VH-VL binders against Calcium homeostasis endoplasmic reticulum protein (CHERP). Designs and how they scored, part 5

Target 1, 141 residues: Calcium homeostasis endoplasmic reticulum protein (CHERP), of Homo sapiens (Human) (q8iwx8r149to289)
Amino acid sequence: ETQLDMNEFDNLLQPIIDTCTKDAISAGKNWMFSNAKSPPHCELMAGHLRNRITADGAHFELRLHLIYLINDVLHHCQRKQARELLAALQKVVVPIYCTSFLAVEEDKQQKIARLLQLWEKNGYFDDSIIQQLQSPALGLG

## First folded at step 7 (VH-VL)

Design v7 (from u2a with heavy chain Y102W; framework fv_utomilumab)
Fold by ESMFold2-Fast, scan of step 7:
Structure v7 (fold): chain C 141 residues (1-141), chain A 121 residues (1-121), chain B 108 residues (1-108)
Amino acid sequence: as target 1 above (141 residues)
Amino acid sequence: EVQLVQSGAEVKKPGESLRISCKGSGYSFTDYWISWVRQMPGKGLEWMGKIYPGDSDTNYSPSFQGQVTISADKSISTAYLQWSSLKASDTAMYYCARHEDWEPYGYFDYWGQGTLVTVSS
Amino acid sequence: SYELTQPPSVSVSPGQTASITCSGDKLGDKYAHWYQQKPGQSPVLVIYQDSKRPSGIPERFSGSNSGNTATLTISGTQAMDEADYYCQSADSSGTYVVFGGGTKLTVL
């Protein structure tokens, strides 16, 4: 069965959650690319990020910082032509973004919406996904 | 550990060509953008453009498009800023700085020491 | 084109709080970053993503960003804080890096 060391992944995610430095994000990104061996491996990593971000007990900074990791990974997927990891993230971005956006007040929503502007500009997602991200309540229902 | 080391000061005449360098060490050079920033004597910071050394993708400020060429040699972890024909108005301190490509990540965490370029007759 | 506006100078007495503003259209919808530059030195990042401090930056430095204005606040200002301060963000498209014109902080 497809297996990844999720404890190792969580150890890399914790500094991102706590401080969100470029070095912490880079370490998490590099681990993901090193472990992007096949579509099931990519889907396990993407699914784990979705589970962490959409958990009922997740606080805003956890959600925002892990979405920053996702943004960095999306950018490098285009640079490295890592189509399988990009495809796995495309499958989970709607619940990740929409849950995070709806959980907070307007001033915090604007910072999340800035990431959506970047994703639209860079062409990471098709029009169907973009429309769901632009209407978060409809995207979840 | 992370360092950006720039080439030494240059004194040139108008019309001469010049290439200055920025060498990265202590990190994965191909995974970060390098920006060039101009500071004219007694003036503020001006963003000129950037390069992603991993694939040599470039993005220039409209004010500097066609005025300079930004390039990189990833085999020696070095980015370059080049003029084909210098003008007296190019007299400035030139900094390189490391960053991610977009907001919110577009801040410069490490800067080179600067290269002073003086262009006079 | 997108512009960030800073006051050219701010003066404070030692121990007072200095506030340096950076204004741009809907800047609070973007991230603002702040750099300190002393004479003959490279800029140093003092605040990133509106309010976060890099390792090694004193706690007296803080930041905020809402509406059209980002603010760098230096509490208990010391003589060593005398420098030029630059805000930075991106243009409305997110394509180009934009710096404010800089503020000279004088501690008298």
Scores: ipSAE 0.014, ipTM 0.625, lowest interface PAE 6.8, mean pLDDT 88

Design v8 (from u2a with heavy chain Y105W; framework fv_utomilumab)
Fold by ESMFold2-Fast, scan of step 7:
Structure v8 (fold): chain C 141 residues (1-141), chain A 121 residues (1-121), chain B 108 residues (1-108)
Amino acid sequence: as target 1 above (141 residues)
Amino acid sequence: EVQLVQSGAEVKKPGESLRISCKGSGYSFTDYWISWVRQMPGKGLEWMGKIYPGDSDTNYSPSFQGQVTISADKSISTAYLQWSSLKASDTAMYYCARHEDYEPWGYFDYWGQGTLVTVSS
Amino acid sequence: SYELTQPPSVSVSPGQTASITCSGDKLGDKYAHWYQQKPGQSPVLVIYQDSKRPSGIPERFSGSNSGNTATLTISGTQAMDEADYYCQSADSSGTYVVFGGGTKLTVL
C-alpha cells in the first residue's frame, strides 16, 4: 500500500549496530510492526535486514545485533499472530543465519548458535528450516 | 522445581588447587548461562564470569581472567569453578546463578546456596 | 571500568516508603535488576528488567530506570524487608555483568 522509508529504518538500525540497547531494539521492532501492512511490506523489511547482515563488508557485531533484533521480532510475531511478518522472516533466516555462522571463527559461531537453540525451543521455524540452520554450509548450497 | 545445588564448604592452604561445583536440576541445563559470583566476607557481590553449558562458551570479568577457570559438564548438568593455586585473598562465599539470555542484559532468577571457601595457612 | 553506585545505607520507619538508588552512566539505556540478600542467605531476585516482579514478590516492591538512575521502591516497608539490596546491569560494552556496591536497608 505505501512505500517504506528505508532511510528511516537504517537510522533505527544504526543504534542497534553500535550499542544494541534495549531502547534501540524496541524502537526498531516497533517500527517494523507499525509498517507490517501487507506481505510485500514485510518482505521489504526482511529483505533489507538480509541485505545488511549478509553483506561481505558486514562486521560481526552488526550481524549479531541485527539477529538479536530479528529474535525479538520473531518472539512478538508468534505471540501477536503477525503471520505475514513471521513468514517474511522465515524466507530470509537461512541466508542470514548461515552466512553469519560461516563468516566467523568458532568462538563467535557459538554466540550465533545459541540463538538457534532458542528458535528451536520456541518453535519459530518448521523442521525443514531448522535442518538448514543446523547445517549452515548445506543451507547455503 | 528449578534448583542449583553447590558443593560443600572447603578449607584449603595457599598454593593448593580447588574445584567447586554447581549442579542444575528441574530445567534444561544447556539452555541457560551459569554465572559465578564472589562475595568476600562482609563485602558486596562481584561477577566473576559465566559459561553457556550447551557449547561451553565462557566470558570472564577482566578482574578474574586468568585467576580462575570456569567449565561445565552437560552430561551431568554441572558447572565448575577452578583455581590452580589458591591465595588467602580467595577466601569468600562463591555463588552460582543462572540466567536466560543471548545478550549480557540477563537477570539471575535462581541462585545456588553458596560454597564457602576458606584459604589460610 | 563501568561502575554502579548505590548509597551504603538507607533507614526508614515501618510503614514508610524506602527508595534505593543505583547510578551509572546511561543506565536507563540498559536493564536494571534488583536482588535482596538477608544474612546467611543467597540473593533473591525482587525486580527484573527495571520494573517487573517475579512470582512471589509482594506488590509493594516496584522499580524504575531512566537517564543515569535506577530506583528500587518499597512502599509500606516492613521489618522483614530489612536486608542488603544490590542493583545489577551490564557495563558500557554490554559484555560484562556489573553489580552495585549494595545498600543496607534498616527498618527501625
Scores: ipSAE 0.016, ipTM 0.583, lowest interface PAE 6.5, mean pLDDT 87

Design v9 (from u2a with heavy chain Y107W; framework fv_utomilumab)
Fold by ESMFold2-Fast, scan of step 7:
Structure v9 (fold): chain C 141 residues (1-141), chain A 121 residues (1-121), chain B 108 residues (1-108)
Amino acid sequence: as target 1 above (141 residues)
Amino acid sequence: EVQLVQSGAEVKKPGESLRISCKGSGYSFTDYWISWVRQMPGKGLEWMGKIYPGDSDTNYSPSFQGQVTISADKSISTAYLQWSSLKASDTAMYYCARHEDYEPYGWFDYWGQGTLVTVSS
Amino acid sequence: SYELTQPPSVSVSPGQTASITCSGDKLGDKYAHWYQQKPGQSPVLVIYQDSKRPSGIPERFSGSNSGNTATLTISGTQAMDEADYYCQSADSSGTYVVFGGGTKLTVL
């Protein structure tokens, strides 16, 4: 059975949620790459991020800051050719982005939408995923 | 302790080439972007461009594309800003600063001390 | 080209509250960051992500950002706060870093 220390992961995520410094994001990113040992390991990490971000009680800063972690990980997945971690994140990005976008008022939606522009420019996702991100209600079903 | 240390002041003539440096220490140099920022005498800050030392990927401000070259040597944790042919209008203080690759986050948490470049006849 | 506009100067007496504004189209949809620069010195980050203070920055520094305008507020202004202040964000595409023109704070 695939196992990861989710308490250790959450201890790294908390400073990101609270302060979102580059050092905190770097520590979280490095932990994810160190534990990206197989597709099931990558899917557990991606699923955990989805669960934290899409939770009903999650506040805006938590959602936004963890999406910034995801953005940094996506960038490094391309640089390191970490295909399994990239694939796992591609499977969860739609509920993460769409739930976060729909949970907030227009000015905060634009902060999130800036990340979509970057993701489109950098080619992290195929056209099908991009279309769902551009239409959040479609993305959630 | 995180530090960015820049090369010393330069006095040059128009048409001369120049390369200035920014050496990072106390952190993983390949995990952060380095930006170059120009400040002309008595003027404000202008972002010139950035480099990711881990793979030497660069992004330039449209105003500086083709005017300068940004490079890095990760083996010695050093980023560079280079001119092939200096102009009097290049007279300025040049800063390097580290940051992440996020918009809108991309704040500069550590800055070099600056390199003064004077170009005069 | 996206521009951030700051007043060129602000003057306050010691102990007064200084407010420095930074205006740009839909700036409140992005984060604003603020830097302090004293003569002959490098810029120092004083506020990031609209309102957060780095370690070592006094609590009298605060920030806000809404609509088209971000504001740096310095309460109980001290002589040591005399400096140039720059706001920073990104252009409308999110591709390029943009600085405001700077505000000279004079404490007289």
Scores: ipSAE 0.013, ipTM 0.584, lowest interface PAE 8.1, mean pLDDT 87

Design w3 (from w2 with light chain S28D; framework fv_namilumab)
Fold by ESMFold2-Fast, scan of step 7:
Structure w3 (fold): chain C 141 residues (1-141), chain A 121 residues (1-121), chain B 107 residues (1-107)
Amino acid sequence: as target 1 above (141 residues)
Amino acid sequence: QVQLVQSGAEVKKPGASVKVSCKAFGYTFTEYYLHWVRQAPGQGLEWVGGINPNSGGTGYAQKFQGRVTMTRDTSISTAYMELSRLRSDDTAVYYCARGYYGSYEYPFDYWGQGTMVTVSS
Amino acid sequence: DIQMTQSPSSVSASVGDRVTIACRASQDISDYLNWYQQRPGKAPQLLIYDASSLQSGVPSRFSGSGSGTDFTLTINSLQPEDFATYYCQQYDSYPLTFGGGTKLEIK
């Protein structure tokens, strides 16, 4: 059926978590596009990122850096018209963003909120999703 | 409140090494990356590299690869840039600047005052 | 490496003028571009990030526009403290690269 090498994916995510360089993000992004073979494949990748980012005890840098990966993927989905991967990420972005925002103090929240400003500017999400991201506590419940 | 304070001017001979420090105040040291940017007299800005103070992970511009080492000491909120095998064309003001190493917080919103490194015989 | 080209290299202007500075990237960098101001003898200061976002505390007379390869910094109604050198910077890929600078001089 639908199967991805999650150990291979995690090996690419680890440098992003640790250093978050453009090269590390590019490698992770390219792996995701190479494996975006069908909607279920895209949903497995998006779901894996959701699970890693929203895990109880995930540290801030892990959450932030993987959201940076998601941002880069969203940008390239728009450029390449990769609608299946975009749709999969749209389904998980609310719990990813809202959980990360609510888990931290104001200074760290500003870093996450900067991404929301970029997503609004670039038109990655419809008004309903943006409203949920702007009200993180209501977005989760 | 946020401030980056760098060590004082250095005069070195060709072939020597120099180590410049950058001490952070007014924020959590491990939450922002620190970058080093140099400027030769009368010239523009050139990125040297950066460090993630949380992990110690670094990235350097290729032209400095093998000559530059960036480190940090989290107990005193201080980052260091060491440049070895100095040449006369390494003469510049070296700035540290706060920003992210990742894709989306690269704006350098706070800069140190700069450290003049002069390499002459 | 991505090459950043600024034009003009210098411009003479008077207080109250509108000044426009251009920055061109050698390849598409989306909106991954920042603008900095450097006053003589001082460290650079961030003005604009992500091509068009005004940094907190920066006067509204500064604005940025553009995407892809062509970018513009505009100073509407120039003030005495604005005479400085301006740099664009791309952060689409490593190494991070700066434009050559545009020196804004009093006419």
Scores: ipSAE 0.017, ipTM 0.570, lowest interface PAE 6.7, mean pLDDT 87

Design w5 (from o7b with light chain S92Y; framework fv_ozuriftamab)
Fold by ESMFold2-Fast, scan of step 7:
Structure w5 (fold): chain C 141 residues (1-141), chain A 121 residues (1-121), chain B 106 residues (1-106)
Amino acid sequence: as target 1 above (141 residues)
Amino acid sequence: EVQLVQSGAEVKKPGESLRISCKGSGYTFTEYYMHWVRQAPGQGLEWMGGINPNSGGTGYNQKFKGRVTISADKSISTAYLQWSSLKASDTAMYYCARGYYGSYEYPFDYWGQGTLVTVSS
Amino acid sequence: AIQLTQSPSSLSASVGDRVTITCSATQSVDYMHWYLQKPGQSPQLLIYDASNRATGVPDRFSGSGSGTDFTLKISRVEAEDVGVYYCQQYDYYPLTFGQGTKVEIK
């Protein structure tokens, strides 16, 4: 019964992947909040982001830029008390972050690690999730 | 209209405490990071640290960590930079600047007018 | 920390001249911004994310580059463009600025 237009979502994600501008991220974020109608809707959006980011053959820029979208969404979830969307993202952040971190060399890992520093400072995740993110190899097992 | 207004110039002696402020207006204060940048006399710009006013989470340049405290009061849209014990080497112009937190490509788009801090015996 | 080196450190130009300033990073960065500090004023944003002009910035200013090498160009410098230009990386902590390029108008 719960359905979202994933083709429409992907059309908004593509400019983020390609350019990662403030405006592109804002458009994607606004679409997600407009479609955060229930917990299953939020889980569909979070699951779709997980699928795109953790896919075999996803390139670094795709992973990084979509994680930037997630970062923006997390910030606004906290600000607007969008608890269902926050909860859905909390369920997928470990495979998203850990897969992305482990897929790349040290230089690119530093860019991803900066996001973890922000998430830790902002209190988006409980201590259990933070511990998994701090140990990416263990977080996936 | 976005505006960052900083507190006025300060003249202090070594060992004194000081807190300077930066008040944001014309935007949602909690949606942007606030950063502090110093400029020693005749020198370039140096990032000191920043704060997320929504969470209170802070990041510091290690050179200044433990020597200054960055804080914010979101109820009055004001960020602070504080010293427990000033040194002559703290003499500088101090700027606040806002940065967008959702994307790392978004720069310091608005800056305060600066607060001149002079520390001399 | 990422060190940013600007070239030249200082230049003197005549109104209407083309000005080129470069910024070199010790490692690859994705997010480079440019600021202008006019005498006695706060820094102001000119270019963000290497090539995008900030709101209200004249089209004579342009930015380019990627990886470790970035360039700021002023196609026809005006008297009001006098000041110190700074590049800044917003990719790695600590955030860092170049040493500045002083532009004087003859």
Scores: ipSAE 0.013, ipTM 0.578, lowest interface PAE 7.9, mean pLDDT 87

Design w6 (from o7b with heavy chain S103T P107A; framework fv_ozuriftamab)
Fold by ESMFold2-Fast, scan of step 7:
Structure w6 (fold): chain C 141 residues (1-141), chain A 121 residues (1-121), chain B 106 residues (1-106)
Amino acid sequence: as target 1 above (141 residues)
Amino acid sequence: EVQLVQSGAEVKKPGESLRISCKGSGYTFTEYYMHWVRQAPGQGLEWMGGINPNSGGTGYNQKFKGRVTISADKSISTAYLQWSSLKASDTAMYYCARGYYGTYEYAFDYWGQGTLVTVSS
Amino acid sequence: AIQLTQSPSSLSASVGDRVTITCSATQSVDYMHWYLQKPGQSPQLLIYDASNRATGVPDRFSGSGSGTDFTLKISRVEAEDVGVYYCQQYDSYPLTFGQGTKVEIK
């Protein structure tokens, strides 16, 4: 059966949530790649990030900082041809982005929207996903 | 340590082609965008464009689009800025600078030493 | 394109003075950065995302602001702070810089 140490993952996510340093993000990213052993492993990690970010009690900094982790992971997936992890993240990015965007006022939405600009430039997602991200209210419907 | 090392100064005539380079070392070249910034004599900084070395995806300031080509060779950690036909108005100092892409910041944290390009008859 | 206007265009200060430089954008900006170009040198990053000091930048440098108005402050200017200061936005393409503020030490 597919199992990952989610307590170990959460221990790496907590410094990202609290401080969002490049070192903390790098540690989380490296752990994810070390554990990207099969599609089910990748789906467990992506699903865990989705659960943390879309939780009703998640605050803005948690959402934003974990999306910054996702952005670094997406870049690394493209560089390393890590297709399974990229595919797993593609399945969860719409609820992650749209829920986070709609949860905050316009000033904070700009921080999230800049990531969409980078994702479009880097070609991480197909046109269908990009269209949903560009219209967050429609993306959740 | 992180370094961006640019090619040496160039003196050219109008109509000539030119390619200048910027070699990154001390970091993973494909994890950062590379940007080109120009500074005409006695003037301020002007963004020309940038490239994602991993994908080859580029963005240009419209003022320079079609006049220059930005490219990168990730196998040798080098970015390029190229003109097919130089004009006297291209006389400037040209800087490369690496940019963050996926953290909580997007800024040019390291810059090359600059390449002086002089175009005169 | 977002245009950035800096004020003043130049200033002269004595060592130990407080220096204040402003940057005004034609529209709201979330991602404003500040650079210093010392004479004969490449620009160097001072402040990113309005208020965060870059690695190795002394505590005497601080940034603040949001929306259209941003400020860079040097609490006690030193001789080595001579140069041209530039603000830069990364909100939209094309990326743009202010015209620069020249800081000279008496």
Scores: ipSAE 0.014, ipTM 0.550, lowest interface PAE 7.8, mean pLDDT 87

